# Designs tried in a protein design chat: VHH binders against Diaminopimelate decarboxylase (lysA). Part 18

Target 1, 379 residues: Diaminopimelate decarboxylase (lysA), of Deinococcus radiodurans (q9rtk2)
Amino acid sequence: MSLSRHALQDAAQRFGTPLYLYDAEELDAALWRVQRAFGDARIFYAMKANPNLNLLRRYAAAGVGFECVSLGELLRAEAAGAGGERMILNGPAKSDAEYAAAARLGATIVVDREEEVVLLPPGSRVLVRVNPAMTVSTHEHLATGTARSKFGLTPEQVPGTLAELRDAGHEVLGLHMHIGSAIEQAEDFTAAFARVTELRAHIGGLSVLNVGGGWSLNADLEGIAYEAHEAARVFGAELWVEPGRYLVASAGWLLTRVVGTKRTGRNFCLVDAGMTEFLRPMLYGASHPLYPMWDALATEVWDVAGPACESGDLIARGVPLPTPQRGHLLLIGEAGAYGASMSSTYLSRPRPAEVLWTGHDWQLLRRRETPQDIWAAEV
Key: E = the ipSAE of ESMFold2; O = the ipSAE of OpenDDE; V2 = 0.75 times the mean of E and O plus 0.25 times the DockQ between their complexes.

## First folded at step 5 (VHH)

Design L3 (from B9 with D31R S54R T59Y Q100T; framework vhh_5c3l_4; at its last look DockQ between E and O 0.54; V2 from the best seeds 0.00; counts 0 for: pae E 16.0 > 2, grease 29.9 > 24.2, SAP .753 > .668)
Fold by OpenDDE, look of step 5:
Structure L3 (fold): chain B 379 residues (1-379), chain A 121 residues (1-121)
Amino acid sequence: as target 1 above (379 residues)
Amino acid sequence: QVQLQESGGGLVQPGGSLRLSCAASGFTFSRYGMSWVRQAPGKGLEVVSDISYRGGSTYYADSVKGRFTISRDNAKNTLYLQMNSLKPEDTAVYYCAKDTWELPYYGYDYRGPGTQVTVSS
């Protein structure tokens, strides 16, 4: 880790709390790991993990493309200097505006359902998303490759859809798949890849195989890459990958300050960050590493609770912490993905600032919102 | 067991230079950020400089910016601090410190016995 206690304290002092912090070195390292593991595969950052424009610009400069799942994300990618082959439009329910923007920008469109054949702009570059109907070991909300998922076509639908797309004059590049999130083992992909590669007998070779992302932070990248490359090879296809969380999660932290303590039915460490700043614990039951930036003689079990008037507004349950005091800083790890991106203005709480450690200093990436920013669009 | 040993301190005149070294053992040196901290008489510990595990990121206290340079050789498990243009106010015991980034604590886990730096005319 490149961040020191002093650097963190400095950030808190300069920018306040709660505060999202990113480490440029960690961002670079994560990208390098992906590049090293996957070789010549094309990398498309799933920006939903963190769409901060400064991060996007960094990725664009590094030759990384973008997977976009909304008009806003397409426009963000454009703002970051991306377009054409460096842009993918994905999503289960695309709008006319998104199709139009994709056409304008020359983005590759991932067809998610048969109905899209007639909705595509003329001469679109397309991938067909396949739902391999797999069960993966992840949270239900993060499982995108199950049979009941709203995503992708069934393998049975794929040949016909590909044919229709070709008949309609679209440039069919190949297939897309995404089986879920927080996947660690390469073996989790084996069955999915096997199912997809079975299509070779029916659809022939392809130009592209996009295997999505969903890698856990501890994922066997080399193993996954091997499996993915083998699958792509079956089709004679170029491999595309769509890492999101893996690229940014470990490179980001949420810095929060202890507001106080409560000892009632449980011990509560009350902090100034909650569900409005960091939703993953509440929404997904996600557990994130906590780093208390204080020492105490006694260690006890605490719930870390946010300021929202919601019973579920807990960052963590039953975690051992040295006895906290008002003013102490708590660092929440692995918050670079789906932290800031999922923050809300619930309770009229402004979104936190975002800062980047450049290697020598903190760079402001996002100013802290004011309450007035929240209702700026209100009449 | 984590071991840190500082060396290179001594007595110098104002404007002089020193190069501190810290030999590290007992842990994977290349995986941890390292810091130089100092304690002057009657004062608390002050972070002088830190460096990331790969050396790509550095911090310097305002008081030493432009004068001190932190570096590391991960192959040698050694941390360095080049101190130039030393001032009397730089007089302190300098410690090499290992950053701790393990659950549940963040901080400086270990520091060496320190090396005395005295800047005096």
Scores: ipSAE 0.019, ipTM 0.376, lowest interface PAE 6.5, mean pLDDT 90
Fold by ESMFold2, look of step 5:
Structure L3 (fold): chain B 379 residues (1-379), chain A 121 residues (1-121)
Amino acid sequence: as target 1 above (379 residues)
Amino acid sequence: QVQLQESGGGLVQPGGSLRLSCAASGFTFSRYGMSWVRQAPGKGLEVVSDISYRGGSTYYADSVKGRFTISRDNAKNTLYLQMNSLKPEDTAVYYCAKDTWELPYYGYDYRGPGTQVTVSS
């Protein structure tokens, strides 16, 4: 990691714990890897991964656009200074307010279902989301979970929908696809791209092919980019991509403090962060790297547990740690995506502060909530 | 086998400057953060400055902020400490240390033999 122990201790003292931390150098490095791999492709940050307005401003200043799935996300992109040509509105169940905002802003709307043709504002800029069903067996035909997804149209529905959109007077840019999450290998894209490029004979060329994101942190970006550019070439299209987790996950951490320990058949390291601050371990069974900030050899395994009165409130199970003591700091890595954005006020716990390491000092991105902030809208 | 060798120490007048160097070998220098640590006579070890593996993040002890600058040259596997406006209290043995975030952690177990800096009139 690029942050020094002293910088992290300083952050804990100045801002308290639990605390979300981000590193500008790591954010820049992740964006650079995407830019290098994808060349002239347009990048739209999927802000659901981390919608903090200060992070969005950094991306907007770098010329990165935004993929938005709600009115709130469109308004965040506007507040960050993105022009409409750098905004995408996606989602299977868009509201009238979302359509109206997209039209006002000049955002590109991703059509997810045929009914949207009659729901779109006049003269909308559009992409059609296709859900390519994959055949992955040489000896058996298997339906994967993708074919039963609630997202997008079947390849068979696409030509008719494009024609209807053109007849209705919309600016039809092309196609959008998104094959899944945690995708590591280029060959996972090859079959999906083959299904989509078969449409060339029925729909002709396109201005845009948006291949979405969903890349794992270990993804072969160069191989994926090669496949994506080849698919775009078949249509004569400009390539668009929508990284989310990839851009921010490894550039963020959750800093927590040991409250105490207990030994009740298992060893519990009790910390001041749990399911209300960081839901991924409980919700997805996700494993995240842990970095104890105290010196000793790990001699035992520990369950790292949060403060909630719930048996599922665990950050990690069976992790080797040097014996923790009250007051020790523990750093949770790969927490820059779907961490703060999925935090809650369950148990009326205030959401954490968020800070950015600029290379020389900490910049506050989000103040810690007070208890009163939690009920401020209750009348 | 990690090897760190400090150089550039010596005797200097108050207000003077020195530039310390640390030659590193036996590990992939560009993948690790580095530190300067000092030990004044009769004192414990004090972390003077840290630098991230790419050089983008730095930390300074309050006692040296604005006077000392840490830097690195990953092509030459070398860590530097530029020390300006030196004071008698900067007198110490200065050690170059490899970042030891990895477990198990043994404090300053990857450091060089040190270089003496003496600030005296």
Scores: ipSAE 0.000, ipTM 0.228, lowest interface PAE 16.0, mean pLDDT 86
ESMFold2 (binder alone), look of step 5: mean pLDDT 83; pTM 0.854

Design L4 (from L2 with Y110H; framework vhh_5c3l_4; at its last look DockQ between E and O 0.55; V2 from the best seeds 0.00; counts 0 for: pae E 13.7 > 2, grease 27.3 > 24.2, SAP .679 > .668)
Fold by ESMFold2, look of step 5:
Structure L4 (fold): chain B 379 residues (1-379), chain A 121 residues (1-121)
Amino acid sequence: as target 1 above (379 residues)
Amino acid sequence: QVQLQESGGGLVQPGGSLRLSCAASGFTFSSYGMSWVRQAPGKGLEVVSDISYRGGSTYYADSVKGRFTISRDNAKNTLYLQMNSLKPEDTAVYYCAKDTWEYPYYGYDHRGPGTQVTVSS
């Protein structure tokens, strides 16, 4: 990792714990891998993975657009300096306020259901989301392209919907697809792309094919990019992609402090971060690397548990660690995506601060919430 | 099997310069951060400088900032420390360390045998 132990210890002293940390070098490296693999494809960062305005400003400065799924995310993209040509509004249940904001900003709207044809603002720029109805991963709540997914139209619905959108006077750019959230192999995309390219005979060429994201951290980006470009070529289309987790996950960490230990049949390392700061282990069954910040050999196995009064508040089970002591620092890796963005104020716990390592010093990206921030809107 | 070998230490006058090298083998050097760690007589270990696996991010202890420069050559599996404006307080054994996050080697357990730097008149 690019971060030194001393930089991490300094961050804990200056900003407290729990603390989200990001590394600019790792953010840049992830973006460069996507750019190298996908060539001149247009990149839209799926900001739901981490919507921090400072990260968005870095992506905007690099020419990266944004995929937005709410009014708040559209407004974040605007605040980060993106023009409407770099904004996509997606989602199966858009509000009138979201349609209005997308129209004002000139964003591209992804049509998820046939009813939206009559709901769109006049003269909208649109893509139609197609569900290729394929098996993509073992985790069902991560699979967005299956036949049971709530997202998108069936391939059979697409030609009629495109025609209705054109008849209504909208600027129909093409198709959108997104087959999963942890796809590693190009072959998983091959079948999905084949199903979608069958539509060429029924709908003709397109200006845009947006293939979404959903790549695992270990994905064969070169192979996936090849398949995506071939699919776009079938339509004569410009390729758009929507990485989220891939761009930020490995560039972020959650730094936590050991509160104490407990030995009650299992060894518990109790830390000051848990389900309210980092939900992924509990929600997705995700395993994240752990880095103890103290120098010793690991001789025992520990469960790393958060501070909530819930038995499921476990960051990790059965991890070899050197014996932890109160005050020791523990770093949780691959926490740059769906970490801070999914944090909550459950139990009235304030959200953590967030900081960026610039290569030379820490830059504050988000101050730690006060308890008063939590109830500021209550009257 | 991780192997680290420091060289370039010696006796210098105050204000002088030395360049330390560390030859690394037995692991994928370009995948790990590296550190220079020193131990003065009768003192604990002090991390002098760190460098990220690609060389883009560095850390320096306050006591050496502006005087020492860490660098790496991933093609040669070599870590360097350029030490300028040396002071008697810099007298120590200097160790090259692999930044280790894997069981059972947490922290700086992978260090070479060290090289002595002595700064005196």
Scores: ipSAE 0.000, ipTM 0.332, lowest interface PAE 13.7, mean pLDDT 87
Fold by OpenDDE, look of step 5:
Structure L4 (fold): chain B 379 residues (1-379), chain A 121 residues (1-121)
Amino acid sequence: as target 1 above (379 residues)
Amino acid sequence: QVQLQESGGGLVQPGGSLRLSCAASGFTFSSYGMSWVRQAPGKGLEVVSDISYRGGSTYYADSVKGRFTISRDNAKNTLYLQMNSLKPEDTAVYYCAKDTWEYPYYGYDHRGPGTQVTVSS
């Protein structure tokens, strides 16, 4: 941890709350861990985790590519200076505009279904996404590699699709797989990799094996890397990885301020951040570390609740906290991924500012929206 | 057992310089942020400067910006504070402090015995 209490207090004072905070050193450290573990593998940042343009520029400068799942993300990557082999277009339902943009930018396109063979721009560089039909220990919404998932081709479909793509004149680079999110152990990938490598007998060698991301913050990167490299070796392929959350989650926090307390059926610590700023707790039932920036003689069990008129607008339930008071600051950890990126303007609440600790000072990465920003496009 | 020991304090004239050192042991020094805090007579504890575990991030109190420089040598398990252009208001006991960031707490879990810095004509 690189942030000091005083730095945090300064941020709150200068930029207000709610406020997303990022630490440059932590960002760098996470990237370094990936680089160290995976060696010569190509890294594509899954920017859906956090698409902030300033962060993208940092990654671009570090030689990291981008996995994009929308036109907006392609354009963000372009704005950050990426193109060609440093861009991947992924997604289960690509638009014509996305295909066109990918062609313009020279992005590698991940084919997610057989129908895409005839939709691809001429001479596309492509990967075929394989659904290994695996069950992983993660939230249903985060499981992307199960048989019921809307993502990828079945192993049985892969050989024929590859052949069709080649016949159509596309540059077939290899395969893509992504089994889910919050994967901790290398063993979670073993079965998936085994299934994919079985395809070797049918499809031959490949130029690229993209094993996606989905690593938990405490993931065994070295173990995963070992398994991934072994799988790639089976094909004689270059290894590509697509970390998102792992790169940014631990490097970001959401700073919120206590608005008040309520003692009714439960104890509520009311804060100025809620579902509009940080959706993961409500949507996924995600638990995030909470760091109260105050002391009190008594510790009690509290629900941390946001300002939305929604029963589910809770950051946390049943957490021990020193007795909070209005004005106290609460820091929410692991908020660098799918925090700001999933924020909304529900209830006409403007999105919070984003700031980066550069090592010496706070740099503004995103200004706080005004209400007028929210309805700027309204007639 | 965590041990912190400050050194380098003393009496100096206004405008003078001192370099404080803190020897750390009993923990993985390179894994933790470190801070210099001071307590002047009749005043509360004040964070003077802090540095991240790898040294990439630093903080300085407004009162010492441009005059003090915090650094660390992780190979030597040592924290430093270069103090230049010292002022009488810098007179205090200076402490080396080990940061802690463990859920759900953030703060300092260990502090050295301190070293006296006196700036006087």
Scores: ipSAE 0.024, ipTM 0.345, lowest interface PAE 5.8, mean pLDDT 91
ESMFold2 (binder alone), look of step 5: mean pLDDT 85; pTM 0.861

Design L5 (from c4 with S53E; framework vhh_7ubx_2; at its last look DockQ between E and O 0.01; V2 from the best seeds 0.00; counts 0 for: pae O 16.5 > 2, placed apart)
Fold by OpenDDE, look of step 5:
Structure L5 (fold): chain B 379 residues (1-379), chain A 122 residues (1-122)
Amino acid sequence: as target 1 above (379 residues)
Amino acid sequence: QVQLVESGGGLVQPGGSLRLSCAASGFTFSTYWMTWVRQAPGKGPEWIATINEGGSTMRDDSTKGRFTISRDNAKNTLYLQMTSLKPEDTALYYCATGYTFKWSDTSEYDYRGPGTQVTVSS
C-alpha cells in the first residue's frame, strides 16, 4: 500500500467515510505497464470499471480511448474530450439513442449480432464481436466468451455478417473478442486467439483486431500482449485492447469506519460501508484485501458486515483482524474498479465521496451525495 | 445518553493561550476516537485534531504547532491546548466523538457538544 496511515486519516477527517480513495501514481503506473507491454496497440479504457470524469480526463490526456457500453458512457467520454477513433460503442443490446450518439461522435461500433446490420447508422465504422465459445476459470457472471454467453456472433456467423456489413456500405475494420474477466495467464487466450485466427482463411485480412480486456491484476501482460500481437499479425491488423479493471482496481481503495462489534453466532466487525457502496463481495463473492488501520493485542476471526438489512451484506467472512473498536478505520483494497461504479442508493444511502491522492494532497473527485440528491427526480 | 460538554472558552488577546476541556459521559470514553472541531462565523466546520489510544493527528495548517490535543481517560476528558492564538482562531469549538469533517457531508456522525466560544480580539 502506497498511502500512509496519516494520509488516510486525513482523508477520513476531511471527507468522511465511507470514502473511495485513488492514488494518481498507481493509476499512472498501471497505464504505463499496459503501454509498455502492448507497445503500439491502441488502448481503450473500459470505463464501466470506473467512469469518474476526472479519471476519464486523465486517460484522455494520456491518449487513451474509451470503450463505452451505454449512452451515458458515450456522453461521459464526450465530456472528457474523446470522439472519433478514440471511442468505441459496445454492447449486446444497443438503443437507437446509442446508435445515434455513436454516429454523431464518429465512434467505432462493435456489432454484437446479425440484426445490427440494418440498425447501424449509414457509413459506420464497425467491428464484429466474435464469441469464441471458450470456458474460462472465472465467475459465471464474468465469463463473456462462453458458447452460452449473450455476447457476440459465432465464428460461423462472422463471414456472412462481415459481407453484409460491407455490402451495406459500412467501413468494416475488423473483429472484436472478449473472453471474460480475471484472466491471469497468457495461455488462457491461446485457444480464443486460435479460434479467431482460423477465420483468416475465410474472411481475409483485417485492419483491426480488438482483443478486449479481462486481465487479472496479476496478469502476464507481456505474455498476453505477445499472443495478441501474433493474432493481429495473422490478419495484418492493428491491435486494440480494452483494459478496465486492470487500470483502476489496484489504484483504488474504499475507506470504511468500524461502527461496532457483535459477538453472537459469529464475530462481526460492523462497518459503515456495505453492499450499497461496494457490491462485488456480495454479487461475485469477491475477496478483497483488508487493511486494519489499528493495532490490538488480540487477533480474532471476524466477519466484516455492512449496515444493510440484508443477510448477504458482508464485505468479508472469516478474516483475521485485530480486535476492532468503534471508530477504527478499515481500508479495503483493489476497490478502484467496480466499486464506486456499482454503488447504489439502496436504503436511501448516498453514494460516497471520491478523492485522489496527488502525491502531496487529496483532491476531491466526487462530492458525497446528500439524501436529497437521491430523490431529486421524484415528484 | 451520551453527553459532551465543552468548557474553557472565552475572550483572549492575540498571542494568548486557552485550554479547552470536554467532559464526556454516557459512553466508554477510552475506546472512542475524540475530535475537536471549530466553526467560525460565516464558515463551515473545520476539523482541528483527533486522538485515540494510539496517537493523535492534527490538521496541517497554521494551527499545527500551536494546538495540542490530549485526553485523560481516567477523567473522561478531552483537551485542546491552544497557544499563540490569533483572531482567525475565533470560533465555536466543538468536542465530538470519532472523526469529523464537514457536518453537512456526514451521513452518520456520532455525538458532539454544544460548543464553547473562543474569541481572540485586542
Scores: ipSAE 0.000, ipTM 0.237, lowest interface PAE 16.5, mean pLDDT 90
Fold by ESMFold2, look of step 5:
Structure L5 (fold): chain B 379 residues (1-379), chain A 122 residues (1-122)
Amino acid sequence: as target 1 above (379 residues)
Amino acid sequence: QVQLVESGGGLVQPGGSLRLSCAASGFTFSTYWMTWVRQAPGKGPEWIATINEGGSTMRDDSTKGRFTISRDNAKNTLYLQMTSLKPEDTALYYCATGYTFKWSDTSEYDYRGPGTQVTVSS
């Protein structure tokens, strides 16, 4: 965290809590780490991680493209100023409206299933998604059964599908792959890339190899980039990558205020943010850094709980804190991805404001919703 | 230099008892809250119990009624009395303390000991 406590306290005073905060310097640093590691590879931000239009405008201004999985995401990319070769439409079950928008915008379409050959708009730019399967060696006694992915084609289906796409008059750029989430080591890619590069003998060279994203926050980016470039080199292809969480998670926080405390067999620190603002702890059991904004000796362990009447509305369980008091601020880290984007209006709670630290001041990115905003579409 | 050193672990039959100790030095023990944590092979750390400077305790529900945390400020020693031990209690047990809180995939305290192994098997 580059932000001072003074800046955070000022944000709470000016914009209220709960409040999503982003740091422009940290956003820029994450993008530059990807650019340095991947060299001339083309970067497409997977906006599902955080689709805030103001963040998208920053990426578009930096020449970053977008990976989109819905009509709304395509339209957000357009509103941010992207078009043509800077948009990718992905997804296993694209709608007619999504195909039409992709055609109008000139987006590259990722073919996920064989049926799409006859569904594509005429003369589409396409990639074919291949699922190279997971490797389970080394910890065989911990291995679980292989779950069938709903995404992409088998390697065996790829040559026929590429031929059909070419015969139908589409611009076939190459292949798309995406191994999974939270991958950390270059070696996790080795078997997947080997499986895909075996296709060289059957399909020849390609213009593009898109290796997706799914990198953990502590991933060996240079090692991963080396493996990805080696795979692209086998096809003579340009490398494309699709970071999402990596670009934004560490550059964002959720600022919350203690509403009160409760001592009933366990110590509860009750805060004004919970499952409707920040779903990850409840939904995934995700761990996030938690920073008390007051100085005192931590003498007790606390459950940090949100305001919902749900037993699972906990931000953190069993965490040491200096004794909290009403009005104290808590900062939740690594909240820049899948935080605001997964917020809801459950219990008719308005969504938080979002602000960006520019290096010298706060810029408003999203105003706090009013209760009336929640039901404005009801007739 | 802050040191925490655990002892009292070992092999015990199911239903048995053990008393773990944590000897502390290099800080004013009497003003720090103290915590027991355990870690089973292949799992992350699991909080067990915490005791404040005045002797008030908080315990995890999973060991309710079986584990008791206590401290002796005159001896700078933290204790965990374990009874009715089960095979699932098998883990490395360590004591921890500190001001700085970091919450990540694994809890982190400013100070922790190397731990003492508890194995519960037939």
Scores: ipSAE 0.000, ipTM 0.197, lowest interface PAE 16.4, mean pLDDT 84
ESMFold2 (binder alone), look of step 5: mean pLDDT 80; pTM 0.798

